VH-VL binders against b7kms5. Designs and how they scored, part 61

Target 1, 80 residues: b7kms5
Amino acid sequence: DTFETVRNTIRIESEVDESLRQLCHEERITKETWLEAAYLYLCEKPEELAQVIQLAQERLSQRKAIADYKRAKTMQERFL

## First folded at step 22 (VH-VL)

Design b_27
Fold by ESMFold2, fold request of step 23:
Structure b_27 (fold): chain C 80 residues (1-80), chain A 124 residues (1-124), chain B 107 residues (1-107)
Amino acid sequence: as target 1 above (80 residues)
Amino acid sequence: QVTLVESGGGVVQPGRSLRLSCAFSGFSLSTRGVAVGWIRQAPGKGLEWVALIYWDDDKRYNPALKSRFTISRDNSKNTLYLQMNSLRAEDTAVYFCAHRVYSFEKWTSFFDYWGQGTTVTVSS
Amino acid sequence: DIQMTQSPSFLSASVGDRVSITCKASQGIRNYLAWYQQKPGKAPKLLIYAASTLQSGVPDRFSGSGSGTDFTLTISSLQPEDFATYYCQQFNHWPLTFGQGTKLEIK
């Protein structure tokens, strides 16, 4: 009966966020309930949770590579 | 008490089909979070995963077997099935049904409850 | 497919000895590994899940360690009832795969 919550901020890639907002709107749910449901569902299928973790690791690597490129390009443009 | 009882094994010639069944008691196959499957063990060899079916009818197969084997269930009988077609000598094994349990705290799963196994012999 | 390679294939030891069995995965599987014991004519019995968590009812002489690709099952003081074949199993990648087994004989 008690639903204690915490407040967090999350940055999501803009095209992914747009797609997620549309899905949540069509299904009449919120992003936070979608996140909670997705996590709880995957905990009941740890074999699939493992696949999601692999994808998350790939996306993390991509974000790091993009950030490194942008920083290097900014430094190049500043000095050249 | 949870029990798993396999049946349907036997001696069969290559190219024929068999249907294995596993009767469950102590839990329902349709209960959210439940997964059940088949593992086999050829004589003198190790364990090989065959297939898994989830409460929501989602299925996963060993790709080496997928073209010939089909996992299914009948919730009204609380029974798991394995349809095995085009049997080969290499399919000779003890076939176990097993209940896959998950741990929410550890983010893991394992096969905790196993049946006694049913023996399939493919010989001519 | 993830290949799970156990070493040794066969192990002979005396009651009271400390033994270790290794399991190596062909790719990283984090800690998503279980260990099973199988006695002749019986179904496998779960010993350890999540690489290191001891299943309820399993004696404390069994322990597991490792993550990534290298895992170890240790029996700290062998008992006569520990004669069996031991298997590791990963669930990090489809298809689920088992190691080839390690047969432990007690002198």
Scores: ipSAE 0.506, ipTM 0.857, lowest interface PAE 2.0, mean pLDDT 91
Fold by ESMFold2, fold request of step 23:
Structure b_27 (fold): chain C 80 residues (1-80), chain A 124 residues (1-124), chain B 107 residues (1-107)
Amino acid sequence: as target 1 above (80 residues)
Amino acid sequence: QVTLVESGGGVVQPGRSLRLSCAFSGFSLSTRGVAVGWIRQAPGKGLEWVALIYWDDDKRYNPALKSRFTISRDNSKNTLYLQMNSLRAEDTAVYFCAHRVYSFEKWTSFFDYWGQGTTVTVSS
Amino acid sequence: DIQMTQSPSFLSASVGDRVSITCKASQGIRNYLAWYQQKPGKAPKLLIYAASTLQSGVPDRFSGSGSGTDFTLTISSLQPEDFATYYCQQFNHWPLTFGQGTKLEIK
């Protein structure tokens, strides 16, 4: 009668994490139960899950663009 | 078995209002995960999505129609409604109600059962 | 809005032929695609969902393939009851949209 859980570490933008922690504290839930609930809820509305996936893709692209910009800026400083 | 029966169609003049109904049997509109909606088909044309309502009363509309059309439901009568205001000639169509199901495993949705449609004709 | 473009718009074929109908989305819709069959004066009937999963009660001569933007419905050996109009539909983006239809007629 016990459901197995998986423990792992994820990296979240600090301001997003702070906001999520505050919400979970005020609602008296945990971050992990919020994540589980959000996923399960969205699975019942795949049309909305699609929008979340699109946003996640945009955020991933933004992270890559920031990394590329940082490398390019470092190279520019080397050539000065 | 699941059945859907539309009613309320007819001939109306431009600028008037009409309310369509869809009676469901074989499932409840309040069942978690259920969504129901309206799709229309103008004479000789293809299918156009109108609106969708979820079990939790969340609603989505075709943005071209949102200002004039309202989807609603009465769970005690197991009935879906479409209120159509300020009707125009281009609203002339067969209006189908449809049951939408999701697939948890496939992360997708589809309209698995459809009614036979009710005809709305807007003409002067 | 996501435009769903079907090809061909019209197809004439004989009983026993193998037929393919394509559906192209104007941007990626993953596998959030369904295929419907509609006979004149009747409601659409679901054939395939998730691009390739056959709906219960649909003959296995129907099959679907594709992902992303390019999708195909195939009927491996046409039967007299298969002459109808076929529509694809995406559920990945609001508003929900259908292809313009492919009318399949007997030669």
Scores: ipSAE 0.478, ipTM 0.841, lowest interface PAE 2.0, mean pLDDT 91
Fold by OpenDDE, fold request of step 23:
Structure b_27 (fold): chain C 80 residues (1-80), chain A 124 residues (1-124), chain B 107 residues (1-107)
Amino acid sequence: as target 1 above (80 residues)
Amino acid sequence: QVTLVESGGGVVQPGRSLRLSCAFSGFSLSTRGVAVGWIRQAPGKGLEWVALIYWDDDKRYNPALKSRFTISRDNSKNTLYLQMNSLRAEDTAVYFCAHRVYSFEKWTSFFDYWGQGTTVTVSS
Amino acid sequence: DIQMTQSPSFLSASVGDRVSITCKASQGIRNYLAWYQQKPGKAPKLLIYAASTLQSGVPDRFSGSGSGTDFTLTISSLQPEDFATYYCQQFNHWPLTFGQGTKLEIK
């Protein structure tokens, strides 16, 4: 393995982030290492990875819907 | 060379139990990423997935069979088991064990090697 | 459950023919599809995984294509040993499910 890392800007839903942060704190790991481990673990279980991907897609759809709503609202406010 | 050999099949009456074994070589179920599963085939019918066990002892079952079937392993013997309880006529089938691998590159899994199967006949 | 429907269920062809078998999933399964060949009294043999990746040792006359819900197994030029039953299988959803099979018979 390598010590080389890539910096990422990740935005996580606040409640999920808090929960994950708490978990990482209790287990003395980092969100980064958790993400790495989780991904690698799931890669070894593609059947489960498929489930996670589905969930991720659903969450993304929700984010988009919220964003669209906010944009629409902002536009309405500008014309009022 | 990966090989799987099923055994334990036979003729049993409904309601009885039977345990199938799958002796495998060429791989270890202790190896990370490895899984082994049972797939059955009723006479003249298609294939039906029964259960899967991962290297970490995580198990998945066909929901229709979960209450009656149990998949397990003995790593020291490189043997997979299928405990079948409360057998029914519809459980009559050839039972295959199959080696399941994953592709990291393609994010997918597949059964790359299968045993020749063992026949289970449930009849009164 | 994901329903895997193969078409046709029976296919008659001659040696040298190009044949295609389709597999349709009741919902999207990405590329989590494998194709197997089974001869009477024998264990299934893996042909293709990840929808289009040829398993090592399998002749390159076999090929797979598709993604999402529609998949195809193609044999470019049938050989005598290719007459068998073929199954598709999805790995995208629990429980794992197979197509009903396609029996390829000699014409």
Scores: ipSAE 0.687, ipTM 0.904, lowest interface PAE 0.7, mean pLDDT 95
Fold by OpenDDE, look of step 22:
Structure b_27 (fold): chain C 80 residues (1-80), chain A 124 residues (1-124), chain B 107 residues (1-107)
Amino acid sequence: as target 1 above (80 residues)
Amino acid sequence: QVTLVESGGGVVQPGRSLRLSCAFSGFSLSTRGVAVGWIRQAPGKGLEWVALIYWDDDKRYNPALKSRFTISRDNSKNTLYLQMNSLRAEDTAVYFCAHRVYSFEKWTSFFDYWGQGTTVTVSS
Amino acid sequence: DIQMTQSPSFLSASVGDRVSITCKASQGIRNYLAWYQQKPGKAPKLLIYAASTLQSGVPDRFSGSGSGTDFTLTISSLQPEDFATYYCQQFNHWPLTFGQGTKLEIK
C-alpha cells in the first residue's frame, strides 16, 4: 500500500475532540489513523455503520439548529 | 459455491435445551468481513431474525431471545451453532442459517445464501 | 424495533402481469433493504439488496426501488416460477426485522 494522504479540514465539537485526542494519545495513534481505521471497520459491519450514520445525521441536525439560532441572534442584535 | 446445511432439529419438551449446527463451505468465518446468522420461521408464519456472528466473534441477538439463545462458531470445523435453552412452544420453527455479506460500494449487508433449514418442534 | 409492513399480504395475478409489492418501514432505513423470495418448503432466496441492486443470477424482470421508508419490488412480467412468498428485510437497525410477507398466487 502507498500511504498517499490528502489534507482535510475537519471541525469537531470541542468536548468530543478533546476526548478523542486523549484516547489517541493514550493509544499512541492519531485522529487521522483512528478515523481511517474506524471507517474501514464499520464498512465491514454495515449494520453498525448504519447506527453511526444515524447518530451523525442527528448531530448534523443539531449543528444546523445551533447555527440557525446563532444567525438569528446575531441579526436581532444588529437591529437592537 | 457457498453452501450451508443445518442440523440438530427435532422434537423436544418445553424447558429442554437443543443445539443446532450449521455446516458451511465455500467461505470461512475467519475471513474479515464475513458473518453468519440464524433466522427462524414458525409454521405458516414469516421470518424472524435470531442472531448474527461476525468473523471477529462479535455477536448480535434478537433481544427477545438473547437470554435463552447463544450463537457460536468453530472455525476449524466451519460450523455455526445455536444453543437454545429453556425452549418454549413458540420456539417451534424451521431454523435457517444464512451467509451475510457486505458491499463496500453499497455500504450495506444482505443474506445472500441460506441453508434449507432444520425443524425444531417444542411440544409436551 | 422497526416494523416492516408489506402490502398487499396476498396478491393474485396472472402470468405476464406486471406486479408491485410495497414495503413500508416504521422509520427511515435509508437503502438498507433486501428482498427475498421463498417457495413452500424451501429456503428464502435473495433477489434484491441495497433496495435496488439485483442479485447476481436473478432475472432482470425483478427490480427494486425506494429509499427511506417506502420501497417497492416490481416484477415486470410474471413467470410461472415467480408465484411464491416475498419478504422485505431491513438492516438499518437492531434487531433486524422482516416484513410479514406477500404471497403471490395464481389468479
Scores: ipSAE 0.629, ipTM 0.891, lowest interface PAE 0.7, mean pLDDT 95
Fold by OpenDDE, fold request of step 23:
Structure b_27 (fold): chain C 80 residues (1-80), chain A 124 residues (1-124), chain B 107 residues (1-107)
Amino acid sequence: as target 1 above (80 residues)
Amino acid sequence: QVTLVESGGGVVQPGRSLRLSCAFSGFSLSTRGVAVGWIRQAPGKGLEWVALIYWDDDKRYNPALKSRFTISRDNSKNTLYLQMNSLRAEDTAVYFCAHRVYSFEKWTSFFDYWGQGTTVTVSS
Amino acid sequence: DIQMTQSPSFLSASVGDRVSITCKASQGIRNYLAWYQQKPGKAPKLLIYAASTLQSGVPDRFSGSGSGTDFTLTISSLQPEDFATYYCQQFNHWPLTFGQGTKLEIK
């Protein structure tokens, strides 16, 4: 492993991000290394990875629903 | 060469306990990513997953059996165990030990090696 | 629990035949499906994992396809040694579950 990194922009729900930030601070790790470790760990337990994927899909669906609602509301306000 | 050999099966009366062993070679349950599980097969029936233990001692159970069955390991002996308590007639089956591996590329797991099984008969 | 339903439960075929066995999951299991072959008095043998990946050492006459809820195991040209019982298994949900099996017997 060359430990080459790729720059990413990760947007996390504020409450989750704060919690994760606090955890990383207490454990003296970074969100980046936590994400890497978590992914690799889950890859070793695909049975659990499947559960996480489902949760992730649900969260994405929720994000989309919220975004759609906000857009619709904004449009309504503009033409009301 | 991965090998698994089950033992400890026999004839027991209902309500009794039995501990099965699975001696394995060709791999270590202390190796990250490794898991081993028990799968049973009633006479003339299909396969039923019983339990799984990961390298980090994390365990998963069939909910129907969790209260009575306990999976454990002894890494120093490369042996997997299944403690079965309060045995019932419906527990009669061949019990297989199986090596579980994962595919990093495919993000899934599978049982790639199985023992020949040990027979447990629960009858009054 | 996720129910895995194989079809058919029994199948009679001849050597050289193309045979397909289906496995239907009660809900989506992605590609977290494996196929096993079991002969009488023997342990199951892994054939396919990840729905379509052939296990090393398994003849390429075996193939798997599908994702989500519908899966198929295909034997392109049945050989004498292929008469056995076949099981599908999902790894997507706890508890892990198997299909009821498909017994492939000689016609």
Scores: ipSAE 0.696, ipTM 0.906, lowest interface PAE 0.6, mean pLDDT 95
Fold by ESMFold2, fold request of step 23:
Structure b_27 (fold): chain C 80 residues (1-80), chain A 124 residues (1-124), chain B 107 residues (1-107)
Amino acid sequence: as target 1 above (80 residues)
Amino acid sequence: QVTLVESGGGVVQPGRSLRLSCAFSGFSLSTRGVAVGWIRQAPGKGLEWVALIYWDDDKRYNPALKSRFTISRDNSKNTLYLQMNSLRAEDTAVYFCAHRVYSFEKWTSFFDYWGQGTTVTVSS
Amino acid sequence: DIQMTQSPSFLSASVGDRVSITCKASQGIRNYLAWYQQKPGKAPKLLIYAASTLQSGVPDRFSGSGSGTDFTLTISSLQPEDFATYYCQQFNHWPLTFGQGTKLEIK
């Protein structure tokens, strides 16, 4: 009667998460159904999926650069 | 079976307009995931993508042609159109319509069935 | 625009030969690439999609390989009916673009 689901933990930037949560609340859907719908819809338009992947790669690189900076700052503070 | 047949080509003078039609069967443009497009080929030249229209009426154009060319459809007639305005000599080509599908498993799309093409000649 | 450059532009080979045609993208396109065959006066016919997946009804002497920027279409044993022009096409970026074509002549 219900779809089988898997529980996962995801870290999302605060501004993005807040906007997404507000959208989901206003439309009376859940964050997970939004994610499922977005993925399935983009699979039907691979030309647009490619653009989303490019954006995701850019965001991943930015998040990695921020993490590397924070680690470097922490190491710098240990040598005081 | 998927079938596409183009029509409406001919000889026209520069500056005139022409509307191409693509009559199709074996699929519906209202079906989720379906798209159809126009591709052209100038004499002795390669293929150039012109435009694409999705089942949800979303449209994409070759930027070089967008100001003069409009893709549209009439689902009740199973027909795709290409309105070509302000025609130029460089628009001389065979115009193909093509059925576009996607692969969920491969995350890609492709033009699996093509019409025979209709010839547009822009000449004084 | 992503430029798709095919090599060679013209190829002459004998029946039974193994033939390879290359396609290079100006930017990474992952495996979002299709190969088409076009005979004179006819519409293109899909051969390969997703860089390496053979379309149904296409002879298994055709194969595709590559990822990123460098792609190859291979005909393992050339047949007389393989005389045609071959085009690659990318789907990774708007606008959709084709390679300039490779004309294959059978000796």
Scores: ipSAE 0.478, ipTM 0.852, lowest interface PAE 2.0, mean pLDDT 91

